# Ledger of designs, part 4: VHH binders against FERM domain-containing protein 4A (FRMD4A)

Target 1, 303 residues: FERM domain-containing protein 4A (FRMD4A), of Homo sapiens (Human) (q9p2q2r20to322)
Amino acid sequence: RRCQVHLLDDRKLELLVQPKLLAKELLDLVASHFNLKEKEYFGIAFTDETGHLNWLQLDRRVLEHDFPKKSGPVVLYFCVRFYIESISYLKDNATIELFFLNAKSCIYKELIDVDSEVVFELASYILQEAKGDFSSNEVVRSDLKKLPALPTQALKEHPSLAYCEDRVIEHYKKLNGQTRGQAIVNYMSIVESLPTYGVHYYAVKDKQGIPWWLGLSYKGIFQYDYHDKVKPRKIFQWRQLENLYFREKKFSVEVHDPRRASVTRRTFGHSGIAVHTWYACPALIKSIWAMAISQHQFYLDRK

## First folded at step 6 (VHH; framework vhh_7uia_1)

Design q28 (from q0 with K110L)
Fold by ESMFold2-Fast, scan of step 6:
Structure q28 (fold): chain B 303 residues (1-303), chain A 127 residues (1-127)
Amino acid sequence: as target 1 above (303 residues)
Amino acid sequence: QLQLVETGGGLVKPGGSLRLSCVVSGFTFSSYAMAWVRQAPGKELEWVSSISGSGGSTYYEDSVKGRFTISTDNAKNTLYLQMSSLKPEDTAVYYCAKSEYDITYKVGGLTYYMDVWGQGTQVTVSS
């Protein structure tokens, strides 16, 4: 089957995937294009029939995943799956480069919530990394049309494109003399501080049918108001979690709660526990389940 | 309508073997995670072993690993616990339990939720 793997550097790999090819072998193939040794942070994603992002399971065959029933090639995306506190913990320049490319893509695609003034500062670091020092206003305006530096929402919040470009120019002028590596580090320092950085969001409902966002990361599981992805309403750190539970249309977490919770089911063992449950379609619950386990395993590997 | 009936308990000498059976009715057996839980006299409930509804995953407490085997026979709607190399500390009432969930993933693993329990079967290991 024809597969197209989108790489973080805007390249695409056209592949004829054989039925027996394992997802880990495809990840190895993609990683080899970057001389990437620290593969543990990365995955290969695809969108399902409902438009939700899913990830290939490394020990399964590529073609055993539930791809959309569309004509044409299977579209896959190589990107960061497991985020960390800082790129300062990364060992190889290749890994740092890919985290930077991933972050730029996430900002541009509006997957990370960012204030527009911060976007303009980030765009200046993109220019410094790609082009070096500021030369002229005209060159910057030309470069901003070619580089995916300004997301559509940031442009809509201001009276003109020229205003946005002028803000980027003011930030860019201040960066004179920074190396490519310094620009990357400064960009990542800002992005890593953003509340939504490194969180995988899933649209869920509680038992009353009220919509929520469920966030999964190396830090744990988070519940957000449907209209606010920034400040979680509930935080379930991995060290506080006892068990995760899967059922076709629901996902539950069992947490150690030092305050006595109402027991609505038969429980055994420790007395200070509470269970929180969220509902979604079967495909989304399977995605949540796979991501939650993968994030916890990543957490344990780093502990 | 939901019922779990445990059998197979009894008196056995240290080093002996027993097979516990749990016949389930009133629900789709292969759709729910099943477990064996035990309670020694005057002690708290202890998770012994669990199996996913699909039968693809099995889990054991460290104290019983290598000695106990959990299995299912979907055609007979029966959950089994094969116990070997029994020790006096295995003396307890053994309960068959059903989870409302298909799969349980252990994180901290201090406690477990089970929504339906059987009446139990007594296992006594003594000389």
Scores: ipSAE 0.434, ipTM 0.797, lowest interface PAE 1.0, mean pLDDT 85

Design q29 (from q0 with K110Y)
Fold by ESMFold2-Fast, scan of step 6:
Structure q29 (fold): chain B 303 residues (1-303), chain A 127 residues (1-127)
Amino acid sequence: as target 1 above (303 residues)
Amino acid sequence: QLQLVETGGGLVKPGGSLRLSCVVSGFTFSSYAMAWVRQAPGKELEWVSSISGSGGSTYYEDSVKGRFTISTDNAKNTLYLQMSSLKPEDTAVYYCAKSEYDITYKVGGYTYYMDVWGQGTQVTVSS
């Protein structure tokens, strides 16, 4: 089966995937193209029939995943799945480069919530990394048309394209003399500080049918108001969680609640435990379950 | 009123097999998922396997996949765990539990949401 793996550096790999190929082997193949040793941060993603992002399970065959019923090649995306506090913890330049490319892609595709003024500053670091020092206003305007630096939402918030370009130029002029590596570090320092960085969002409902976002990351599980992905309403850090529970249309977490004294059920446990439940279609609950477990395993591996 | 009784444990050599049984009373399987959990000496409780109330869906902890099989006999209100290719690491007290959920993933301490634990049955894998 024809598969097309989109890489973070604008390249794509055209592959004829054999039925027995494991997702782990495909990840190894992609990693070899970057001479990437620290592959534990990365995964291969695809969009399912419902439009939701899913990830290949490394111990399963590539072709045993639920791809959309579409003619043509299976479209796959190599990208960061497991985020960390800072790229300063990364050992290899190849890993740092890929985290930078991933961050640029996430900002451009509006997967990370960011203020437009911050976008303009980030765009200046993209220019410094790609082109070096500022030379002229005309060169910057030309380069911004060729580089995916300014997301559509930022441009629409400011109707004048010239205004956006001028803001980028002001930031860019201040970077004179920065090396490519310094530009990457400064870009990542800003992106890593954003509240939505490294969080995987899933649309869910509570028992009363109220919509929420459920966020999953190396830090834990977060519940957000459906109109605000920035400030969580509830925070469930991994160290506060006792168990996760799965049923076809619901996902639950069991947390320590210091205000809840006695349990009424005849079970093994301790005082002060509460259960929180969210509902979604079966496909989405399966995705949430797989991601939650993967994020917790990643959290444990980093301790 | 509501009771779970586990039996079938014992001493077995590595590579051997055992079948655990759990007889339940006071409720019907079609209303609840059933699970096996275990506690090894000096260790925390670990979820092993679950079966849906209808008996149609089964779930396993990764270390027991391919070796253990969970099943029910609804007419006898009995839950089974067929264990094969047993390893010393499988040595534990095995408990039967009723659950609202098909799969439990342990993050911290004990399982609060698994209602009504039985007395347990000891499985010892040793030469």
Scores: ipSAE 0.472, ipTM 0.811, lowest interface PAE 0.7, mean pLDDT 85

Design q30 (from q0 with K110P)
Fold by ESMFold2-Fast, scan of step 6:
Structure q30 (fold): chain B 303 residues (1-303), chain A 127 residues (1-127)
Amino acid sequence: as target 1 above (303 residues)
Amino acid sequence: QLQLVETGGGLVKPGGSLRLSCVVSGFTFSSYAMAWVRQAPGKELEWVSSISGSGGSTYYEDSVKGRFTISTDNAKNTLYLQMSSLKPEDTAVYYCAKSEYDITYKVGGPTYYMDVWGQGTQVTVSS
């Protein structure tokens, strides 16, 4: 079957995937195009029939995943799946480069919530990395039309495109003399500090039908108000979790809470155990389950 | 029509052995996590042992480790608890329990959430 793998550097790999090819073998093939040794941070994603982001399971065959029933090639995306606190823990320049490309894409596609003033500073580092030192206002305005540096929401929050460009120019002028590598490190330092960085968000509902965001990362599981992805309302660190539970339309976590001292026919054990449950369509619950287990395994591997 | 029926309880002397059985009906056995839970007179429910539906992973409360063994026979739709070296403190009504969840993933603890309970079988350990 024809598959098209979108790479982080805007290239596409056109492949004829055989029925027996494992997802881990496809990841190895893609990684070879970057001479990437630190593959453990990356995955291959696709959008399922319901429009939700899903990830290939490395021990399964590529073509045994539930791809949308559309004409044409299967569309796959090579990107970061497992985030860390700082790129300073990465060993290879190739890994650092890919984390930078991934971060730029996430900011531009508005997958990471960021204040517009921070966006303008980030755009200046993109220019410094891509073009070197500031030369003229006209060159910057031309380059910003070609580079995916300014997300649509930031543009809508200000009086004009020219205003946004002027703010980027002010930041960019201050970067004179920075190397490409220094620009990448400074860009990543800012992005890594953002509250939404490295969190995979899923739209869920509680038992009363109230909408929430469920966030999954190497740090644990987080529940967010539907209108605020920044500050979690509930935090479940991996060290606080006892078990995870899966059923077709619901996902549950079991935590130790010493303030809860009750045993019933529906719950048992020592006092202080609590179960929290969220609901979604079967495809989304399956995605949440796979991501939660993968994030916990990544957490254990780095502990 | 979901039903769990426990048998095998009785009176036994300290140091003795008993085998509890739980026959399940009305659901696909081996697709759910199963447990044994007990309740001594005037005490709260206490988890004893659990077994995963997807595999042979077993978990035990510290006071019964090395003395009790949980197992399943999928062909007979039966959950077992083999009890050895019984103590007076093991005197309780023993319940078979089923989780409402298809899959359980262990993070930090052995405790499982259980939604369906059997009728119970009395185990009395006395001299």
Scores: ipSAE 0.444, ipTM 0.795, lowest interface PAE 1.0, mean pLDDT 85

Design q31 (from q0 with T111P)
Fold by ESMFold2-Fast, scan of step 6:
Structure q31 (fold): chain B 303 residues (1-303), chain A 127 residues (1-127)
Amino acid sequence: as target 1 above (303 residues)
Amino acid sequence: QLQLVETGGGLVKPGGSLRLSCVVSGFTFSSYAMAWVRQAPGKELEWVSSISGSGGSTYYEDSVKGRFTISTDNAKNTLYLQMSSLKPEDTAVYYCAKSEYDITYKVGGKPYYMDVWGQGTQVTVSS
């Protein structure tokens, strides 16, 4: 079957995927295009029938996944799946480059919410990395039309495109003399500090039907108010978790309470344990389950 | 009506073997994770072993690993625990238990949260 793999540099790979091809083999093929050795941070994603981002399971066949039943090629995305606190922990320049490209894509596609003033500063580092030192206002305005540096939301919040460009120019002028590598490090330092960086968000409901965001990352599992992704209301670090539970429409986490919370009859058989449960459609619960296990395995591999 | 009935307990000498059986009714057996849990006199409940609803994954407490084997027969709606190399420390009432979940993933704790329990069967290991 025809598949299109969208790469982080906006190139597309057209492939004829055979029924037996494993997702790990497809990832290896994509990684070879970047001479990428540190493959463990990356995955291949697709959008399901409900519009949610899902990930290929590396030990399963590519065509075994629930793709939208649409005519045409299967659309896949090569991107970062497993985030870390800092690119300073990465060993290869190829890995650092791909983390930078991934971050730029996430900001541009508005997958990470960021204040417009921070966007303008980030855009200046994109220019420094791509073009070197500031030369003229006219060149910057020309380059900004070609580079995916300014997301639509930031442009709509201000009086004109010219205003946004002028703010970028002010930041860019201050960067004279920075190397490409320094610009990447400075860009990533800002992005890594953003509250939503590295968190996979899923829209869920509790038993009372109240909507929440459930966040999954290398740090653990987090529950956020539906209108506030910045500060979690509940934090479940991997070290605090006992077990994860799956049922078709619900996902549960079991935590040890150091204060030895009272055990109800429903939690009979386990001392000092509390269970937290969230509900969603079956497809979304399967996605949450796969991501949670993958994030925990990543956590263990790095521990 | 959910019903779990354990059988197969008895008196056995150290080093001996026993096979516990749990016949289940009132639910789709293969849709739920099942477990064996035990309680020695005057002690807390101890998880012994679990099996996923699909039967694809099995888990054991360290003290019984290599000596006990959990298995299912979906056609007979029966959960088994094959116990070998029994020790006096294995003396307990053994309970069959059902999880309200199909799958569990162990992070730091005991696998499978249990919501329904049988009446138990006594295993006594004495010299």
Scores: ipSAE 0.509, ipTM 0.804, lowest interface PAE 0.7, mean pLDDT 86

Design q32 (from q0 with T111R)
Fold by ESMFold2-Fast, scan of step 6:
Structure q32 (fold): chain B 303 residues (1-303), chain A 127 residues (1-127)
Amino acid sequence: as target 1 above (303 residues)
Amino acid sequence: QLQLVETGGGLVKPGGSLRLSCVVSGFTFSSYAMAWVRQAPGKELEWVSSISGSGGSTYYEDSVKGRFTISTDNAKNTLYLQMSSLKPEDTAVYYCAKSEYDITYKVGGKRYYMDVWGQGTQVTVSS
């Protein structure tokens, strides 16, 4: 079957995927295009029939995944799946470059919520990395038309495009003399500090039908108010989790909680332990389950 | 319909042995974590032992460790609790319990959430 793999550097790989090809083999093929050794941080994603982002399971065949039933090639995305505290832990420049490209894409596509003032500073580092030192206002305005540096939301929050460009120019002038590598490090330092960086969000409901965001990362599992993805209402670090539970329409976590001492037949096991449950459609619960296990395995590999 | 039926309880003298059995039906036995829980007269529920759905991990309350053994027979859909060196303090109604979840993934866990319970079987240890 015809598959199109979108790479982080805007290139596309057109492939005829055979039925027996494993997702791991496809990842290896994509990684070879970047001479990438540190493959463990990356995955291949696709959008399912419900519009939700899913990831290929490396030990499964590529074509065994639930792709949308539409004509044309299967669209796949090579991107970062497993995030870390800092790019300073990465060994190779190829890995650092790809984390930078991934971060730029996430900011531009508004997958990471960022204050517009921070967006303007980030855009200045994109210019410094791509073009070097500031030369003139006209060159910056021309370059910003060619580079995906300013997301739509930032443009909507201000009086004009010219205003946004002027703010970027103010930041850019301050960067004179920085190398490409320094610009990347400074860009990533800002992005890595953002509360939503590295968190995979899933829309869920509790037993009462109240909507929440469930966040999954290398740090653990987080519950967010539906209107605030920044500050979690509940934090479940991997080290405090006992077990994860899967049912077709529900996902539960069991945590240590010595404050809980209720003992009844229905609440037995809550003494010293608390169980938290969320509900969603079967496809979304399967996605949450696969991501939670993958994030925990990644956590163990780095412990 | 999910059903858990406990048998094997009875009267035994201190130092004696009993084997409790819990026959399960209506679900894929090996997919669910199972536990034994007890309640002594006038006391709260006490977790005794748990076994993972795969049978690969077993856990025991400190007071029964070395004296009790939890096991499963997948061919017979049966959970067992082999009790030895029984003490008067072991006198209780023993319940077989099951998680209502299809899959359990172990993070750090030694115990499992149990939300389906059997009817219980009485164990009395007295001279």
Scores: ipSAE 0.493, ipTM 0.822, lowest interface PAE 0.6, mean pLDDT 86

Design q33 (from q0 with T111K)
Fold by ESMFold2-Fast, scan of step 6:
Structure q33 (fold): chain B 303 residues (1-303), chain A 127 residues (1-127)
Amino acid sequence: as target 1 above (303 residues)
Amino acid sequence: QLQLVETGGGLVKPGGSLRLSCVVSGFTFSSYAMAWVRQAPGKELEWVSSISGSGGSTYYEDSVKGRFTISTDNAKNTLYLQMSSLKPEDTAVYYCAKSEYDITYKVGGKKYYMDVWGQGTQVTVSS
């Protein structure tokens, strides 16, 4: 089967995937194109029939995943799946480059919530990394039309494109003399500090049918108000969790809570636990389950 | 009345085999995930194996993979655990449990959330 793997540098790999090819072998093939050694941070994603992001399970065959039923090649995306506190912990320049490209994509696609003034500062580092020192206003305005630096929401918050360009120019002029590597480090330092950085969000409902966001990351599981992805309402760090539970339309976490007891359930020798449950369609619950386990395993590998 | 009855335990030599059975009544067997859980003397409760309510998916504790097989017979409302290559470390009371969940992933402790438990059946592996 024909597959297109979209890479973080805007290239795509055209592949004829055989039925027995494992997702881990595809990841190895993609990683070889970047001379990437630190593969553990990356995954291969696809969008399902409803437009939700799903990830290939490395121990499964590529073609055993539930791709949208449409003609043409299977579209796959190589990107960061497992985030860390800082790129300063990364060993290879190839890994740092890919984290930077991934971050730029996430900001541009509005997957990370960010204030427009911060966007303008980030855009200046993109220009410094790609083009070096500021030369002229005309060159900057031309470059900003070609580089995916300014997301649509930032442009909508201001009355003119010229205003946004002028703000970027002000920031860019201050960066004179910074190296490409320093621009990347400064860009990543800002992005890594954003509250939504590194969190995978899933739309879920509680027992009463109230909508929530469920966030999954290296740090744990988070519950957010449906209208605020920034500040979690509940935090379940991995070290506080005992078990995760899966059933077709629900996902549950078991946590230590001395204030609670299971009055209608038999939990032999286990007092002071609480179970929190969220509901979604079967496909989304399977996605949440796979991501939660993968994030916990990544957490253990880094611990 | 809702009831789970375990049988099939006994004394067996290392390398031997046993088949545990759990007969359930009072609920729709195929609508709930079923599990085998064990407790060795002086130790915490340990999850051994689970099977989905549909019977299609099976899951095992790493130490028993390849040696134990969980299965169901929906017509007989019976859950089985076929145990082979038994080790002294498998000595425990084995409990049949009903779970409202299909799969359990262990994060921290050995705690298990189960709706209903049977009385247990003793498995002793020794010479």
Scores: ipSAE 0.483, ipTM 0.822, lowest interface PAE 0.6, mean pLDDT 85

Design q34 (from q0 with Y112F)
Fold by ESMFold2-Fast, scan of step 6:
Structure q34 (fold): chain B 303 residues (1-303), chain A 127 residues (1-127)
Amino acid sequence: as target 1 above (303 residues)
Amino acid sequence: QLQLVETGGGLVKPGGSLRLSCVVSGFTFSSYAMAWVRQAPGKELEWVSSISGSGGSTYYEDSVKGRFTISTDNAKNTLYLQMSSLKPEDTAVYYCAKSEYDITYKVGGKTFYMDVWGQGTQVTVSS
């Protein structure tokens, strides 16, 4: 089957995928195009029938995943799946560059919440990385039309496009003499400090039908107000979690809670557990389940 | 209606082996996680082992790991616990339990939340 893998450097890899090809083998093939050794941070994603982002399971065949019933090739995306505190922990320059390309894409697509003034500073590092030192205001304004540096929301929050461009220019002028690598490091330092960086968000509901965001990362599981992805209302660090539970339309986490006594035959071992449950359509719960387990395994591998 | 029937218990000497069986009826066997839970005389219920509804994931209490094996036969709606190298401390009533959840995943927990339905089967390890 024809598959198109979108790479982080704007290239597309066209492939004829055979029924036996494992997702792990596809990841290895894509990684080879970047001479990428630190593959453990990356995955291959696709959008399912419900419009939600899903990830290929490495030990499964590529074509055994639930792709949307659209005409044409299967569209796949090579991107970062497992985030870390800082790129300073990464060993290879190829890995660092891919994290940078991934971060740029996430900021531009508004997958990471960021203040508009910070966006202008980030855009200046994109220009320094791509074009080198500032040359003229005209060149910057031309380049900003071609580079995915300014997300739509940032443009809407300010008096004019010229205002936004002028703010970027002021930041860019200050970067004179920085190397491409220094621009990447400075960009990532800002992005890594953002509260929403590295969190996979899923729209869920509680037992009362109230909408929430459920966030999954290497740090644990987080519950956010539906109108605020920045400050979690509940935090479940991996070290605090006992078990995870899956049922077709619900996902539950079990934590030790000494305030609660396990006084029924339904619990055993010791007293003081609490179960938190969220609801969504079956496809989304399945995605949450796969991501939660993958994030926990990543956490264990780094412990 | 909903029924779990445990068999295979008995008196065995230390170092011996037993296979427990749990025949399930009244629900879709492969849709629920199943477990073996035991209760020793004068003690609380203790989780022994769990298996996912699909049969793809198994979990064991540390004290039985390497000695006990949990398995399912979906065609027969039967859950098994193969017990080897039995010790006097394994003496207990063994219950077959059903989870309200399809799949359980261990993070830091020593036990899983399960519902207990069967009548139990007595295992006595004594010289």
Scores: ipSAE 0.512, ipTM 0.812, lowest interface PAE 0.6, mean pLDDT 86

Design q35 (from q0 with Y112W)
Fold by ESMFold2-Fast, scan of step 6:
Order: C-alpha cells, then structure tokens, then sequence
Structure q35 (fold): chain B 303 residues (1-303), chain A 127 residues (1-127)
C-alpha cells in the first residue's frame, strides 16, 4: 500500500509499504534520511477516522493500524513524541535540528498556546536561523510570507499584518551576529519554558459529563479545565501513581492517598487510595492508554 | 449472581508446587481482568498477580516472579495460579478477584482496584 510520510523539514517520503513491514522498521527508514541516532524521542503519527492523532505502535505492522477510509496514500507524520526538559540533554545536532523543526510546526499549527508578543520574538529566531542577519524591512516582510512563522491567532489579535511584521523586525534587529545554532538554542529555550510544551492533550469527560482536557507527558498525567490548557487542576506525577486502568470507554488512574483508610474484601485497594476516571469514545480511550504507557516507559528509561 | 470459587490449596513442603484454580460464574469471564491476592495470618492483603480480560498481559509481584504463573482457560471459565519453588513466606489464604476493568497497568503497583472477591483457599508451606 502507498504511504506518504511527512517529514519535519517539509519533505515527503513516498513509500510502497508491504503488509509485513513493522512500524519500527519504518521509523528506522525515516531516521536514516536525517542520519538520526537518537530515535527514541520520535514517532510516526496518523489521524484516525474520528480526527484524533494516533501513533504507530513500533512492534506492530504499519498496515495493522486503523487508518481512515480515504482514497490515495496513507498519510503519516514523522514528529517528536517524547519531550524532555531541555535540548541541552540531546547528544546529536540532527536530534536538536528535528526538535527545533517540530517546535516550529507545533507553534505554527497552534498546538502550543503562546502569547502573541512571544510569537513575534520566536519568529525573529526563525528568521535568524533561516536567513541570517537582518538586512531590510522589505526582505523580512517577504520572508514572513514564505516561512510558517506567524500563526493565525497571533495575526488576529493585532491591528494589522504590518504591525505584526514591525514587531518581528524590532526583535530580529537585536539578533545581529547570532549563529544559526545560537538562534535554535534561543528559540528552544523559550518554547521549552511554555507550560503546554511536551504535553499531549485529549478531550475527555468526567462521570457527570463535564468536559476536561487530559494531558500526558513524561512528568505524568494532568487534568485541565476545558478552557485552560495552561494551568492544571490536578497533577498526577508518575511516582504518585499506583496503577492505570483501561475499559472500552473509560480510563482510570489510581493514586496513593493516606487520608483514605476504608478497605473491604469486595473492593481491595480502597484503603489509602483514590481512583480518578475519565470517559471518551473507545478510539480515544485506546489512544490515551497507549500514550500513557509509552510516556511512563519513557519516564522509567530517563530515571 | 457473581461467584468466584477458589480450590487447590493445601499443605506443601518448601520447594514444592501447587496449582490454584478459580472457577467463575455469573459474568463474561474473558471481558474482565482477574487477579490473585493473598493474606498471611496477621498481615495485610498483598497483590500477587493479574491477567487482562483479553489474556494478553500478565503482571507479577516481584517476590513471585519466575516462581508463579497466572493463566486462564476461557472455555472452562477458570483462572489458574501455578506456584513453584514455594517458600514459608508464601503461606497465606489466596483469593481470586475480579476487576471492573479489562486491563491493569502497574506503575507503582502496591494496591489493586478489584470489584469482586472469592472466599479464598489456604496455602501452607512448612516442613
């Protein structure tokens, strides 16, 4: 079957995927195009029939995943799946480059919430990385039309496109003399400090039907108000969690709570524990389950 | 009517083997995660092992890994615990338990949310 893998550098790999090809083999093939050794941070994603982002399970065959019933090639995305505190922990320049490209894509696609003033500063580093030092206002305005640097939301929050361009120019002029690598480091330092960076968000409901965001990262599991992805209402760090539970339409986490002491033979584990449960369609719960386990395994590898 | 009936316990010498069985009725056996938990005299309940409702995932307490094997026979609605290299510390009443969930994944894993329990079967390991 024809598959199209979208790469972080805007290139596309056209592949004829055979029924027995494992997802790990496809990841290896994509990684070879970047001379990428630190593959453990990356995955291959696809959008399912319900419009939700899913990830290929590395030990499964590529074509055993539930792709949407569309004409044409299977569309896949090579991107960062496992985030870390800082790119300073990365060993290879190829890995750093790909984290930078991934971050730019996430900001542009509005997957990471950012204040518009911060967006303008980030855009200046994109220009410094891509074009070097500031030359003229006209060149900047031309380049900003070609580079995915300004997300739609940032543009809508201000009086005009010219205003946004002028703000970027002010930041860009201050970067004179910075190397490409320095611009990447400075860009990533800002992005890594953002509260939503590295969190995979899933729309869920509680038992009463109230909508929430469930966030998954290497740090743990987070519950957010549906209108505020920035400040979590509940934080479940991996070291606080006892077990995760899966049922078709619900996902639950068990935490140790010494304030709760009631226990019976019928309900083992009620003594000193609390169970938190969220509901979603089966496809989404399956995605949450896979991501939660993957994030915990990544956490253990880093501990 | 949910019913879990454990059998197979008894007196065995250190290094010996026993197979515990739990016959289940009143629910679709293969749809729910099952577990073995134990309680030694005067001690707290201890989780021993779990198996997913699909039968694809098994989990063990560290002290029993390599010695105990959990398995199911869906045609017989029976959960098993094959115990080998038994130690005096394994002396306990062993309970079969059902989870309301299909799959349980251990993170810190010292407690388990189980919905229904059997009456238990006594295992005594002594010389």
Amino acid sequence: as target 1 above (303 residues)
Amino acid sequence: QLQLVETGGGLVKPGGSLRLSCVVSGFTFSSYAMAWVRQAPGKELEWVSSISGSGGSTYYEDSVKGRFTISTDNAKNTLYLQMSSLKPEDTAVYYCAKSEYDITYKVGGKTWYMDVWGQGTQVTVSS
Scores: ipSAE 0.539, ipTM 0.826, lowest interface PAE 0.5, mean pLDDT 86

